# VH-VL binders against q96q42r690to885, part 1

All scores and structures are predictions.

Target 1, 196 residues: q96q42r690to885
Amino acid sequence: GYIASLHELATTERRFYSKLSDIKSQILRPLLSLENLGTTTTVQLLQEVASRFSKLCYLIGQHGASLSSFLHGVKEARSLVILKHSSLFLDSYTEYCTSITNFLVMGGFQLLAKPAIDFLNKNQELLQDLSEVNDENTQLMEILNTLFFLPIRRLHNYAKVLLKLATCFEVASPEYQKLQDSSSCYECLALHLGRK
Unless a header shows other numbers, all headers, positions and changes below count from the first letter of the chain; Kabat numbers aren't used for antibody chains.
F, E and O stand for the ipSAE by ESMFold2-Fast, ESMFold2 and OpenDDE, each averaged over both directions (binder to target, target to binder). V2 = 0.75 x the mean of E and O + 0.25 x the DockQ between their complexes.
Where letters were taken out, [cut] stands.

## First folded at step 1 (VH-VL)

Design p02 (framework fv_pozelimab)
Fold by ESMFold2-Fast, scan of step 1:
Structure p02 (fold): chain C 196 residues (1-196), chain A 116 residues (1-116), chain B 107 residues (1-107)
Amino acid sequence: as target 1 above (196 residues)
Amino acid sequence: QVQLQESGPGLVKPSETLSLTCTVSGGSISSYYWTWIRQPPGKGLEWIGYIYYSGSTNYNPSLKSRATISVDTSKNQFSLKLSSVTAADTAVYYCAREWYDSFDYWGQGTLVTVSS
Amino acid sequence: AIQMTQSPSSLSASVGDRVTITCRASQGIRNDLGWYQQKPGKAPKLLIYAASSLQSGVPSRFAGRGSGTDFTLTISSLQPEDFATYYCLQDYNYPLTFGQGTKVEIK
């Protein structure tokens, strides 16, 4: 039961952290190191995205690490750090999603200068792999949108795992109620942020 | 800034129901757990229970048979009803927001005296 | 239910003194311990969460330590505004339980 579901959460968090680290090191950092990336406004918006992305990546890494020790001394379900009442965790997701949405609404990656577009095209196979886009005919901009909205997809995954954890408890238990509530919260946040 | 404010009668007769409301301003009631905590005069703090904005509740076992917490998201309020009160229920009642199992914002507290 | 015991129940100290308050849990609670300050006539204020993490806006003279069953709150240089009652809270398991409080009176 419960321990098996926590192992699933820990394993998927580790994979997600690795994916975000790869995006940061192989895409965002090299991209922002290019000369003449675009207009000052476009570059500033992208730098804001990169900053919020880095902060979120760090917190996800911390969460994955804490889950390893959590498995030896499982306390009441509501005390699990992923639960919705962790303001720092939820705020970091919200800040990142707001930054990427603002960047994309203002024209996003299409407004980057030629050297940046050339870099992204050169790395299109890596971008497809990281975004898990299987269709080889998918446009670059569609791949980038999928890639940078992965954190919103992860919120749906959190909701699903929390629901699995809930099934390990009796329906009348406080643990079941907390996990159900948190699952709903992550689903609502994902839906709300995805509409922006 | 987020502010919480308790309201309700300051005097309740023994055997009657104590009813308090907490009004949340400066932020949405949605997506948070909201709690009631009480403090009898000159004594320590006692956790009463919480409500999630969707309506799910959990109560201190010592009060579960008498306590009911409800939420009204349209009014940005949540409320406590405590039935069959006695002099032992005389206390300052606080509402608070729960953040990572901690309470980061509190109301000012309201004194409820149970007396004939 | 997890019982939280604080010591001492009260203490008197001078401005500039180092003050230590202890909290003991009846069973292991890992680092799931918070400290709250309550000034006369006011609602409690969160000082420390997760046993040792300082809440934003709280002066650095406050420090929490401990894990498992034994915890301490230290005020490294007591100030006049630190006159208050301090409470520990375990958030490891329901029901949430507070210690009985420690009154700190400045001489």
Scores: ipSAE 0.000, ipTM 0.459, lowest interface PAE 14.9, mean pLDDT 83

Design p03 (framework fv_pozelimab)
Fold by ESMFold2-Fast, scan of step 1:
Structure p03 (fold): chain C 196 residues (1-196), chain A 119 residues (1-119), chain B 107 residues (1-107)
Amino acid sequence: as target 1 above (196 residues)
Amino acid sequence: QVQLQESGPGLVKPSETLSLTCTVSGGSISSYYWTWIRQPPGKGLEWIGYIYYSGSTNYNPSLKSRATISVDTSKNQFSLKLSSVTAADTAVYYCARDFWSGYDAFDIWGQGTLVTVSS
Amino acid sequence: AIQMTQSPSSLSASVGDRVTITCRASQGIRNDLGWYQQKPGKAPKLLIYAASSLQSGVPSRFAGRGSGTDFTLTISSLQPEDFATYYCLQDYNYPLTFGQGTKVEIK
């Protein structure tokens, strides 16, 4: 049903926001506070990743809060950010994914200086938990890659939920067309941005 | 066909608690909002509140201090309790399904049950 | 709370007539408005949601228009079964509020 799908969207968005908040507060912020993090170029690229990540985290938090408020009795929060084709929401995902891809293409986390690598190794169990990597033999760099591509996985999830919502409307309706268009948009974006 | 049926006493004494149950048949109570609406004799409609099948509620502020809506998914039922009733609470009480698709749409209604508040 | 005012409170019409009922909100409600029909002794029936979207099974002679604060329900050619009381409902904000009703009576 439509309400069950919206409840699923709200629940998973809330969980995703919590995960991104933990990555930001426990990994990115402490990492960037270290002395001798790496070369100026590496540091600048990572700072750009962190900036885009923070902006995306904020918007996801607002979206989750809006969904939760509506489902729990705040009707003025009816507007679905993902349904609106908000250029702010889509652009934030695109900007983040572009920044992480650029960082990784330039050598990524392996270019970090010893103090940064030491920090990440000390927090490997937390990184493993946050990335949902179940294989205990997974290398640190693979864990980090999985972790920082979680937003792309979320785009696939948005596309699937939007398709479920579309089934609640007549094929000829404006609502059906908008939901189908939004779903296709998020799926295409995820495919293009998910290239390693 | 999904059908709703209200049940409860037709007469309630002033100061007591009015208790009504809505039974959902022909479909699941899950995944929908369920609402109570009342209509005093010869007057218009007043929205009382809703419950989502998970238990989340919202009430008309005019009734919030007295109204409680609950759901029992195992019995496919939801209920209204209205405390400290007066003659002003005399009305036909309807239960309805809210097919929310971005807009509230009360697409299925019970037949209504008249509750008279009198000695 | 958002107040909904309907005009007229009642009207008399003949079969085949074009009937227009107006609903006004005390503040902007976008297109978050529904129309309900109630026959004597019966529960209300949903006619229109989202100001202009006709509910499945409702005859095409019913049409809703409007946005913001001013809304209309039009019955293009009144039928015997259309004599009823009509209510508008804003679903923009809680509490949900109905108009006072417009009674459509036979002449």
Scores: ipSAE 0.000, ipTM 0.474, lowest interface PAE 13.4, mean pLDDT 84

Design p04 (framework fv_pozelimab)
Fold by ESMFold2-Fast, scan of step 1:
Structure p04 (fold): chain C 196 residues (1-196), chain A 121 residues (1-121), chain B 107 residues (1-107)
Amino acid sequence: as target 1 above (196 residues)
Amino acid sequence: QVQLQESGPGLVKPSETLSLTCTVSGGSISSYYWTWIRQPPGKGLEWIGYIYYSGSTNYNPSLKSRATISVDTSKNQFSLKLSSVTAADTAVYYCAREGYYDSSGYPFDYWGQGTLVTVSS
Amino acid sequence: AIQMTQSPSSLSASVGDRVTITCRASQGIRNDLGWYQQKPGKAPKLLIYAASSLQSGVPSRFAGRGSGTDFTLTISSLQPEDFATYYCLQDYNYPLTFGQGTKVEIK
């Protein structure tokens, strides 16, 4: 059922919010507090990443709260922000992914000064846990890439859940078409942003 | 109904190691960040450090060389060790949880009652 | 480390008064600021998070405002149970840092 699938979406959104909050508080916040992070340009790009990450985290938290409120009120699915392609929601994902891509293209974490690299290496086990990387031989830079591209994986998850919701409607219905269109939108955005 | 309770010796001799344990009840230790904060008599609050359930730690730079925080998930406890103590380490020590309220990130939502540790011969 | 400065260090007020406490950060911290109340002999209690969000169970007479570097806590009508020391905390960057505290004494 439809409502059961939305409960699952709400639960996974809350868990995703918690993970992004963990990355913000344990990785980005401590990292940016260090002296001599790198050149002015590198620090500026990393500050931009942190800013966009925080904004995205905020909106995901708000979306999770909205889903929970909606489910208690048993409102129509059409009212959900995920289904209406909210420009604020989509733009925040796009802005974040653009910021991390710009940072990586200009040298990324590799260009950080020694104190920052030492911090990241010291916290490598936490980074692996947060990124859900199971191979213990995975290099630090690959772990960081996986971690900071988690939002793109979440966009794929949105697309998949929307297809699952469509199954609750007849193929000829307006509801089915709307859910299919929304799924395609999230899938296309994920693929576009996932290109290095 | 999460509750935190500090325990450990109330008197520690100079140059020795201060050891405190925080017991968590009413909730799982595995899902959160756990913090130690201290307050010298008549003074303000000082953040000591945190531990994540996986064992990852972060410390106040002023205490990093002396402080160690550990977690024991089987006992639902986390602990603070502070080495080479002096009279300046005399304080009420609090354990606290970093909770989630929004994206501002983890204000301290639950505190233990605090335990006074006096450093004296 | 980010330095947090509170003003005033102490004040005396009467029941029913409007009380304002200020907190300044040495650098921009967005809205990553909390307010805590500590009564004599007790642990601190969270009043406000994210600069302006009231914690559940906290009376509506408490209000927080501000962003960036300048923040205020206002108690609109002081009650006997409100005499306490109030602390601000920035949770923007580690190490987390508290203000020095503002002691509110009822006349």
Scores: ipSAE 0.000, ipTM 0.434, lowest interface PAE 16.8, mean pLDDT 82

Design p07 (framework fv_pozelimab)
Fold by ESMFold2-Fast, scan of step 1:
Structure p07 (fold): chain C 196 residues (1-196), chain A 119 residues (1-119), chain B 107 residues (1-107)
Amino acid sequence: as target 1 above (196 residues)
Amino acid sequence: QVQLQESGPGLVKPSETLSLTCTVSGGSISDYYWTWIRQPPGKGLEWIGYIYDSGSTNYNPSLKSRATISVDTSKNQFSLKLSSVTAADTAVYYCARVDYYGWSSFDYWGQGTLVTVSS
Amino acid sequence: AIQMTQSPSSLSASVGDRVTITCRASQDIRNDLGWYQQKPGKAPKLLIYDASSLQSGVPSRFAGRGSGTDFTLTISSLQPEDFATYYCLQDYSYPWTFGQGTKVEIK
């Protein structure tokens, strides 16, 4: 049903927000607090990633809160941001994915200085848990790539949930078409950002 | 309570660059999209573009070749530059905040500033 | 670009009247539409977002309806402070576009 699918969206959005919040508080913030992280260019690119990540985290938190309020009958959801092709939501994802791609193209985490690498190795179990990597033999750099590309995975999840919501409506209805179009938009964005 | 205030020259000569600044008070410029809208005298509203605090922009294609929006988070300001102006650019220019719930709801507006393009 | 057409361009009404303004999009914009009120010499003010959602602090006499291509703003009992120009705005696709405006004048 429609309400059950919205509960799924709200639940998974809250879990995703929690995960991004943990990455921000336990990995990115402590990492950037270290001395001697690397070259000025590498550090600036990482700071840009952290900044865009924080903005994305904030918006996801707001989206989750809005969905939760609607489902508890406090108020009708003002707008399902996820349903808009030109929404601020898509821009935040695009900005973040661009920043992480730029960082990785310029050498990424591998070019960080010893204190940063030591920090990441010390927290490898946490990084593996947060990234949902099940193979304990996965290399640190692969774990980090999986972790920082989780937002692209989430775009695919949005598309999937929107298709599920669409099944609650008649194929000829405007609601069905709206949800189908939004799903296609998120898939196109995920594919575009993922090929970088 | 968030307040926006436009500032800049009220008179610009043809072919020059129009430059306006919006100062935000009562709230942080961070975590919001900020936009410019204009209104020629006696006419309707035209969206110019927006900027996010990161510097990410989106412009009306009709103005994209001439318009540049920038943000200075340390001063809590964002600015519009419009190059190669003509009499058709004479308008009241408004800055506004875009509601961060992901729609183009402009919930707070500046009072507007009239810019006249004349020789 | 999506063209937004308002009807009528102007109307004359008396206090207490029910006023209806329409806005048509040149293509389907779902419910991605807002309504703005502009009083002479003032900045526009958001009234309705998401086609039908009333902005906080806006009187309940304002109501938005519609989806797809056809939208209406209704003022159920016109008050003296409601004499203004009203604009619709679509935020479905870039560029964001306004209707030409509807002026509500005193009869």
Scores: ipSAE 0.006, ipTM 0.493, lowest interface PAE 12.3, mean pLDDT 83

Design p09 (framework fv_pozelimab)
Fold by ESMFold2-Fast, scan of step 1:
Structure p09 (fold): chain C 196 residues (1-196), chain A 119 residues (1-119), chain B 107 residues (1-107)
Amino acid sequence: as target 1 above (196 residues)
Amino acid sequence: QVQLQESGPGLVKPSETLSLTCTVSGGSISSYYWTWIRQPPGKGLEWIGYIYTSGSTNYNPSLKSRATISVDTSKNQFSLKLSSVTAADTAVYYCARHGYSSGWYFDYWGQGTLVTVSS
Amino acid sequence: AIQMTQSPSSLSASVGDRVTITCRASQSISSYLGWYQQKPGKAPKLLIYAASSLQSGVPSRFAGRGSGTDFTLTISSLQPEDFATYYCQQSYSTPWTFGQGTKVEIK
């Protein structure tokens, strides 16, 4: 059903927001508070990643709240305010992925100074839990890669849920077209940003 | 470099099904959305439909009742079937890739294959 | 469906001329517009995406501008290889639609 799919989107968006908030508060904020992170270039790139991550987290939180509000108050609205083709949302995802890619291309987490690497190693169990990596033998750098590319996985999930929502409408309806176009846009963006 | 090549019969009889295949080389078919576009002789371009690797399709409403697009990832191919053809379906048929750059644009095209509908 | 209308349908020009082609959408499409070049017997080639972004490998003499409903493609100094038919395409919503084409012919 329509309401069931919408509730799934709202529930998973809230869970994703909580996960990003945990990454921000328990990993990124403490990491950036260390006195010696590395070279000026490495620190600047990491700060850019954290800034874009924070912005994305904020927008996801707002969308989750909007979806929950809609479910509790305005169930029959034909003008859906659910995650659609939105330049602000898509731009924030693109900016984040660009920042993490630039950081990783320049050497990424491996170029951090010893205190930062030590911090990450001490929190490896938390990083593994947050990234949902089940193999205990997975290297720290693989865990970090999985963790910081979680937003790309979420784009695929948006596309799938939007496609399910579209099937609840007549094919010729404006709602069907908007949801299907949004689904296609998120899937295309995920493929583009997931390359390399 | 990505290359696309159309193949299929150049002549189809009225009322029969037009069947074309696009072979993708130089890149994975799983990476992008793939589309069919046609051009009647001396006329403009008409989008037919697209497919994503998962099998998700979208069609031009004017052709939706007759068009079917499918993908075979093991062969790196996608195909178009257009049923109940008439002389109005005579056109050069192109396969193309959707590139993402702030929207949906066709960045790589096959050379095109002329399909004539005649008895 | 969004109707795309090009003007003019054809024009005659000489090498070195500045050529301007216009494209109008029946409704606002923001910046979701591409321009294609098609030479006789060949497949179309993407020149410009997102109204003003030049596709890799395309000469800088090609420029696009506009937003909403009104768009232009300009060729600042026409070269012999530029004699072709040009199409605009909206990428705002399905079905994707093209303009009727503008043929740029030698004078």
Scores: ipSAE 0.000, ipTM 0.440, lowest interface PAE 18.1, mean pLDDT 82

Design p10 (framework fv_pozelimab)
Fold by ESMFold2-Fast, scan of step 1:
Structure p10 (fold): chain C 196 residues (1-196), chain A 120 residues (1-120), chain B 107 residues (1-107)
Amino acid sequence: as target 1 above (196 residues)
Amino acid sequence: QVQLQESGPGLVKPSETLSLTCTVSGGSISSYYWTWIRQPPGKGLEWIGYIYTSGSTNYNPSLKSRATISVDTSKNQFSLKLSSVTAADTAVYYCARGRYYDSSGAFDIWGQGTLVTVSS
Amino acid sequence: AIQMTQSPSSLSASVGDRVTITCRASQSISSYLGWYQQKPGKAPKLLIYAASSLQSGVPSRFAGRGSGTDFTLTISSLQPEDFATYYCQQSYSTPWTFGQGTKVEIK
């Protein structure tokens, strides 16, 4: 049902927000505070990644709060609250994924100077836990790639939830069409960004 | 006031399947992680898994190959089946309600627990 | 899996004492931590959820603090009914895991 799917979305959104907040506070901020991260170009690209990551994290937090507020309310007029955030998410996710892709295609984390690589190696167990990588023998670079591509996996989750919500409406309804269209947008964005 | 009650056999033979049912009264099965937790005698608590009313399940990896949780919303019940049991599965089994709506996952209501002994 | 370590494993206290129990997660769990009280032969009872929120019906002498990896449960003035085993539990990531327990015994 509709409300059950919204509760699932709200719960997973709050948990995802907590994970991104932990990545930001324990990995990205300390990393960027180090002296001599690499070349000017590498540092600029990483700073763009961090900036877009922070903006996305904030937006996800607001979305989770908005969903919780709606679920505490009782008004039917708010039944499509998830669609209110679709444009914000599409833009913010695109900005983030573009920044991480640009960083990775230019050499990514391999281009970081020794102090940065040492920091990441010291925190490898935390990185592995945050990325939910099960293989303990996974190399640092693979862990980092998995971690920073978590937002793309979340886009697939949004698409799936939107499809579940659509099944709660008549196929001919405007609500069904909007949810289907939104789902397709998130799925297409995830596929497009994941190929790069 | 919501209450949870476990039911099932107190004795199970090694290699057989343990089957327990939790009956929910005083409210409908919704908006919660319907959860199984066990406690071997004199030891701590071990989370087995949960089911949400949508049918979504999640299991402790140590038990995933043997555990199945199902829900019957028409009977207001959810059940645990644990296959290929051994003496190590002897424990008090609890059903519990995990808070889903606030994302806390906290178990705010518990059944009284049922002791399951695995012995020939 | 996220490991939850409690300290101490046991403590002896007198009625009226302030009791402190700590719980450490092997990785950050934000505020997704609950505290439970279990008396012999009984099911556990939820005391605190979301690290610091008091469950309805639980006496105000129980308080939870912390976020990230380090958490504390305090009982400001121990009562006779508070002698029990206490467990912390993380619900940040599955499998959900419990600490090993802290037994609060009478001196």
Scores: ipSAE 0.000, ipTM 0.461, lowest interface PAE 15.6, mean pLDDT 84

Design p11 (framework fv_pozelimab)
Fold by ESMFold2-Fast, scan of step 1:
Structure p11 (fold): chain C 196 residues (1-196), chain A 118 residues (1-118), chain B 107 residues (1-107)
Amino acid sequence: as target 1 above (196 residues)
Amino acid sequence: QVQLQESGPGLVKPSETLSLTCTVSGGSISSYYWTWIRQPPGKGLEWIGYIYTSGSTNYNPSLKSRATISVDTSKNQFSLKLSSVTAADTAVYYCARLGWELLGFDYWGQGTLVTVSS
Amino acid sequence: AIQMTQSPSSLSASVGDRVTITCRASQSISSYLGWYQQKPGKAPKLLIYAASSLQSGVPSRFAGRGSGTDFTLTISSLQPEDFATYYCQQSYSTPWTFGQGTKVEIK
């Protein structure tokens, strides 16, 4: 049912927010505070990634809080549509994924200077845990790629939950159409961004 | 107020399957995660697994091969079966509700002692 | 699995004392930590959820702090009914794991 699907969305959103917050506070913020991080172009691209990542993290946190407030205060509702076609969420995901793709295409983490690479190697165990990579022989660059593409994996999850939410409404209802359209948009976005 | 009550046999022989049922009263079983937690005498707490009312389950890897949790929404009950028991499975077994968003176990049954002995 | 380590394993205190119990996670769990009180022969009772949020009906003398890997439970002005074993528990990822427990005993 509707409330059950919203509980699933809220639970997974809070967990995802916590993971992104840890990446931001323990990896991105300390990394960008280092001296001699790389060339001006590489540093600017990484700063753009961090900026878009922080914005996405904030919005995910707000979404989780809104779901929490709704579920805490209202036992039944049929009109809550959180992830919508052309929402701020879609734009924020697109901006983030574009920034990380641009960074990686221009050489990515491997073009960072020694202090940055040393920092990442020192934190490899944390990076591996955050990325959910279980193979301990996985190379640093592969761990980083997995970690920074977690938001794309999350888009697939949004699409699936939105389809479950849609089934709670009559096919002819505006709510059904909006949720189905949003699901299609997230799935399309995930496929498009995952290929870059 | 929501109340949980475990029921099942207090004694199980080695190699048999223990079967426990938790009855939920004072509220609907729907839209919550329900869990089993055990505590061997004088030891700490061990999470066994959970079930959501849709039937979705997740188990502690240490028990996954032996544990099965099921839910019956029409009876407002959920159950645990643990196969091939040994003396190491002797424990007080608790059923509990996961509070909203998995933030904590907000309601617990009183616990039922299961002794595995020949 | 995420390992939860409590310290101390036991402590002796008098009524009116301030008691502090610590809990450390083997990796960051953000604020996905709960604290439970268990009295002999009884089920555990949720005291604190989300690291610092007081469960409804729990006295204000209980307070939780921390995030990431380091957490504390503080009992200001210990009462006779507070002598019990306390457990921390992470709900960040399955399998959900508990600390080994801290027994709070009368001096």
Scores: ipSAE 0.000, ipTM 0.443, lowest interface PAE 14.4, mean pLDDT 83

Design r01 (framework fv_erenumab)
Fold by ESMFold2-Fast, scan of step 1:
Structure r01 (fold): chain C 196 residues (1-196), chain A 121 residues (1-121), chain B 110 residues (1-110)
Amino acid sequence: as target 1 above (196 residues)
Amino acid sequence: QVQLVESGGGVVQPGRSLRLSCAASGFTFSSYGMHWVRQAPGKGLEWVAVISYDGSNKYSVDSVKGRFTISRDNSKNTLFLQMNSLRAEDTAVYYCARDYYDSSGYYFDYWGQGTTVTVSS
Amino acid sequence: QSVLTQPPSVSAAPGQKVTISCSGSSSNIGNNYVSWYQQLPGTAPKLLIYDNNKRPSGIPDRFSGSKSGTSTTLGITGLQTGDEADYYCGTWDSSLSAVVFGGGTKLTVL
């Protein structure tokens, strides 16, 4: 059903928010507080990543809270931000994914100065847990790449949930078409942003 | 009835600190993101900062980063803005505002009446 | 300085119609939803329009919003003396990662 699918979206959004919040508070914020993080260019790119990441994290948190309030009948007016075209939500995903791709293409985390690399190694177990990497032999840089591309994987998850929501409506309905169109939009964005 | 009441404003010297509070009532405070928006005398509105419903995520404009910290206490239904290293350009009426968080953009559906901060030598 | 451009003032007589413009770029109005706020003298702002053209409960249908490309307009019909206020457009700016407001338009009804 419709409500069960919305519960799935709300539950997975809440879990994703917790994960991004942990990355922000335990990895990105402390990392950027370090002295002598790297070259000016590398630091500027990483600061851009962190800025876009923080914005995305905030919006995902608000989306999760909105879904929960809707399901519990707390809020009167309702709209699903995930269904809007070129909205603040899609724009923030695009900006974040562009920033991380630019950072990684220009050398990424491997170009950071020793204090930053030492910090990341100290937190490798946490990074591995957060990235869902199960292979104990996975190198730090591969873990970081997996971790910071999680939002692209989440776009695929949105597409799948939107398709599931669409099946709750008649094929000829406007609701069915809106959900199908939104699903295609998220899937296309994920594929576009996932290219290296 | 939704109500937001700001307090903590005053007259301070440059370089000093102030802590603003916003007391919320009439809604489930812990379910909403909250914003601070300011307005300098005779000028327009300027967004300052936002905090997520659970306090774990915060974002602010570049002009106040490193000086202002937004925080909240959901057990007391209170929003805070800690303002350090105050400058003359921080002189404004400070409003707290509730985020309409099911929206596709930022909308401030309820505003407090504001508290005045004057930074003067 | 404001990122969104509004005329500083507009005026009309009671019962007339007025439109207030707000111009931006692709990074703000062009890609995001717009809201409008009314600020009566000496009071806090009040949400008047959201999602480009929707009115909150309690806002009369005399107020309307529209968006085209990188510009948005607020329409007010049947002007009343109580409409005399400052009006602000607002949206997200993706290049600044911030909420931005127009400089405000003072509406005088006389």
Scores: ipSAE 0.006, ipTM 0.524, lowest interface PAE 10.9, mean pLDDT 83

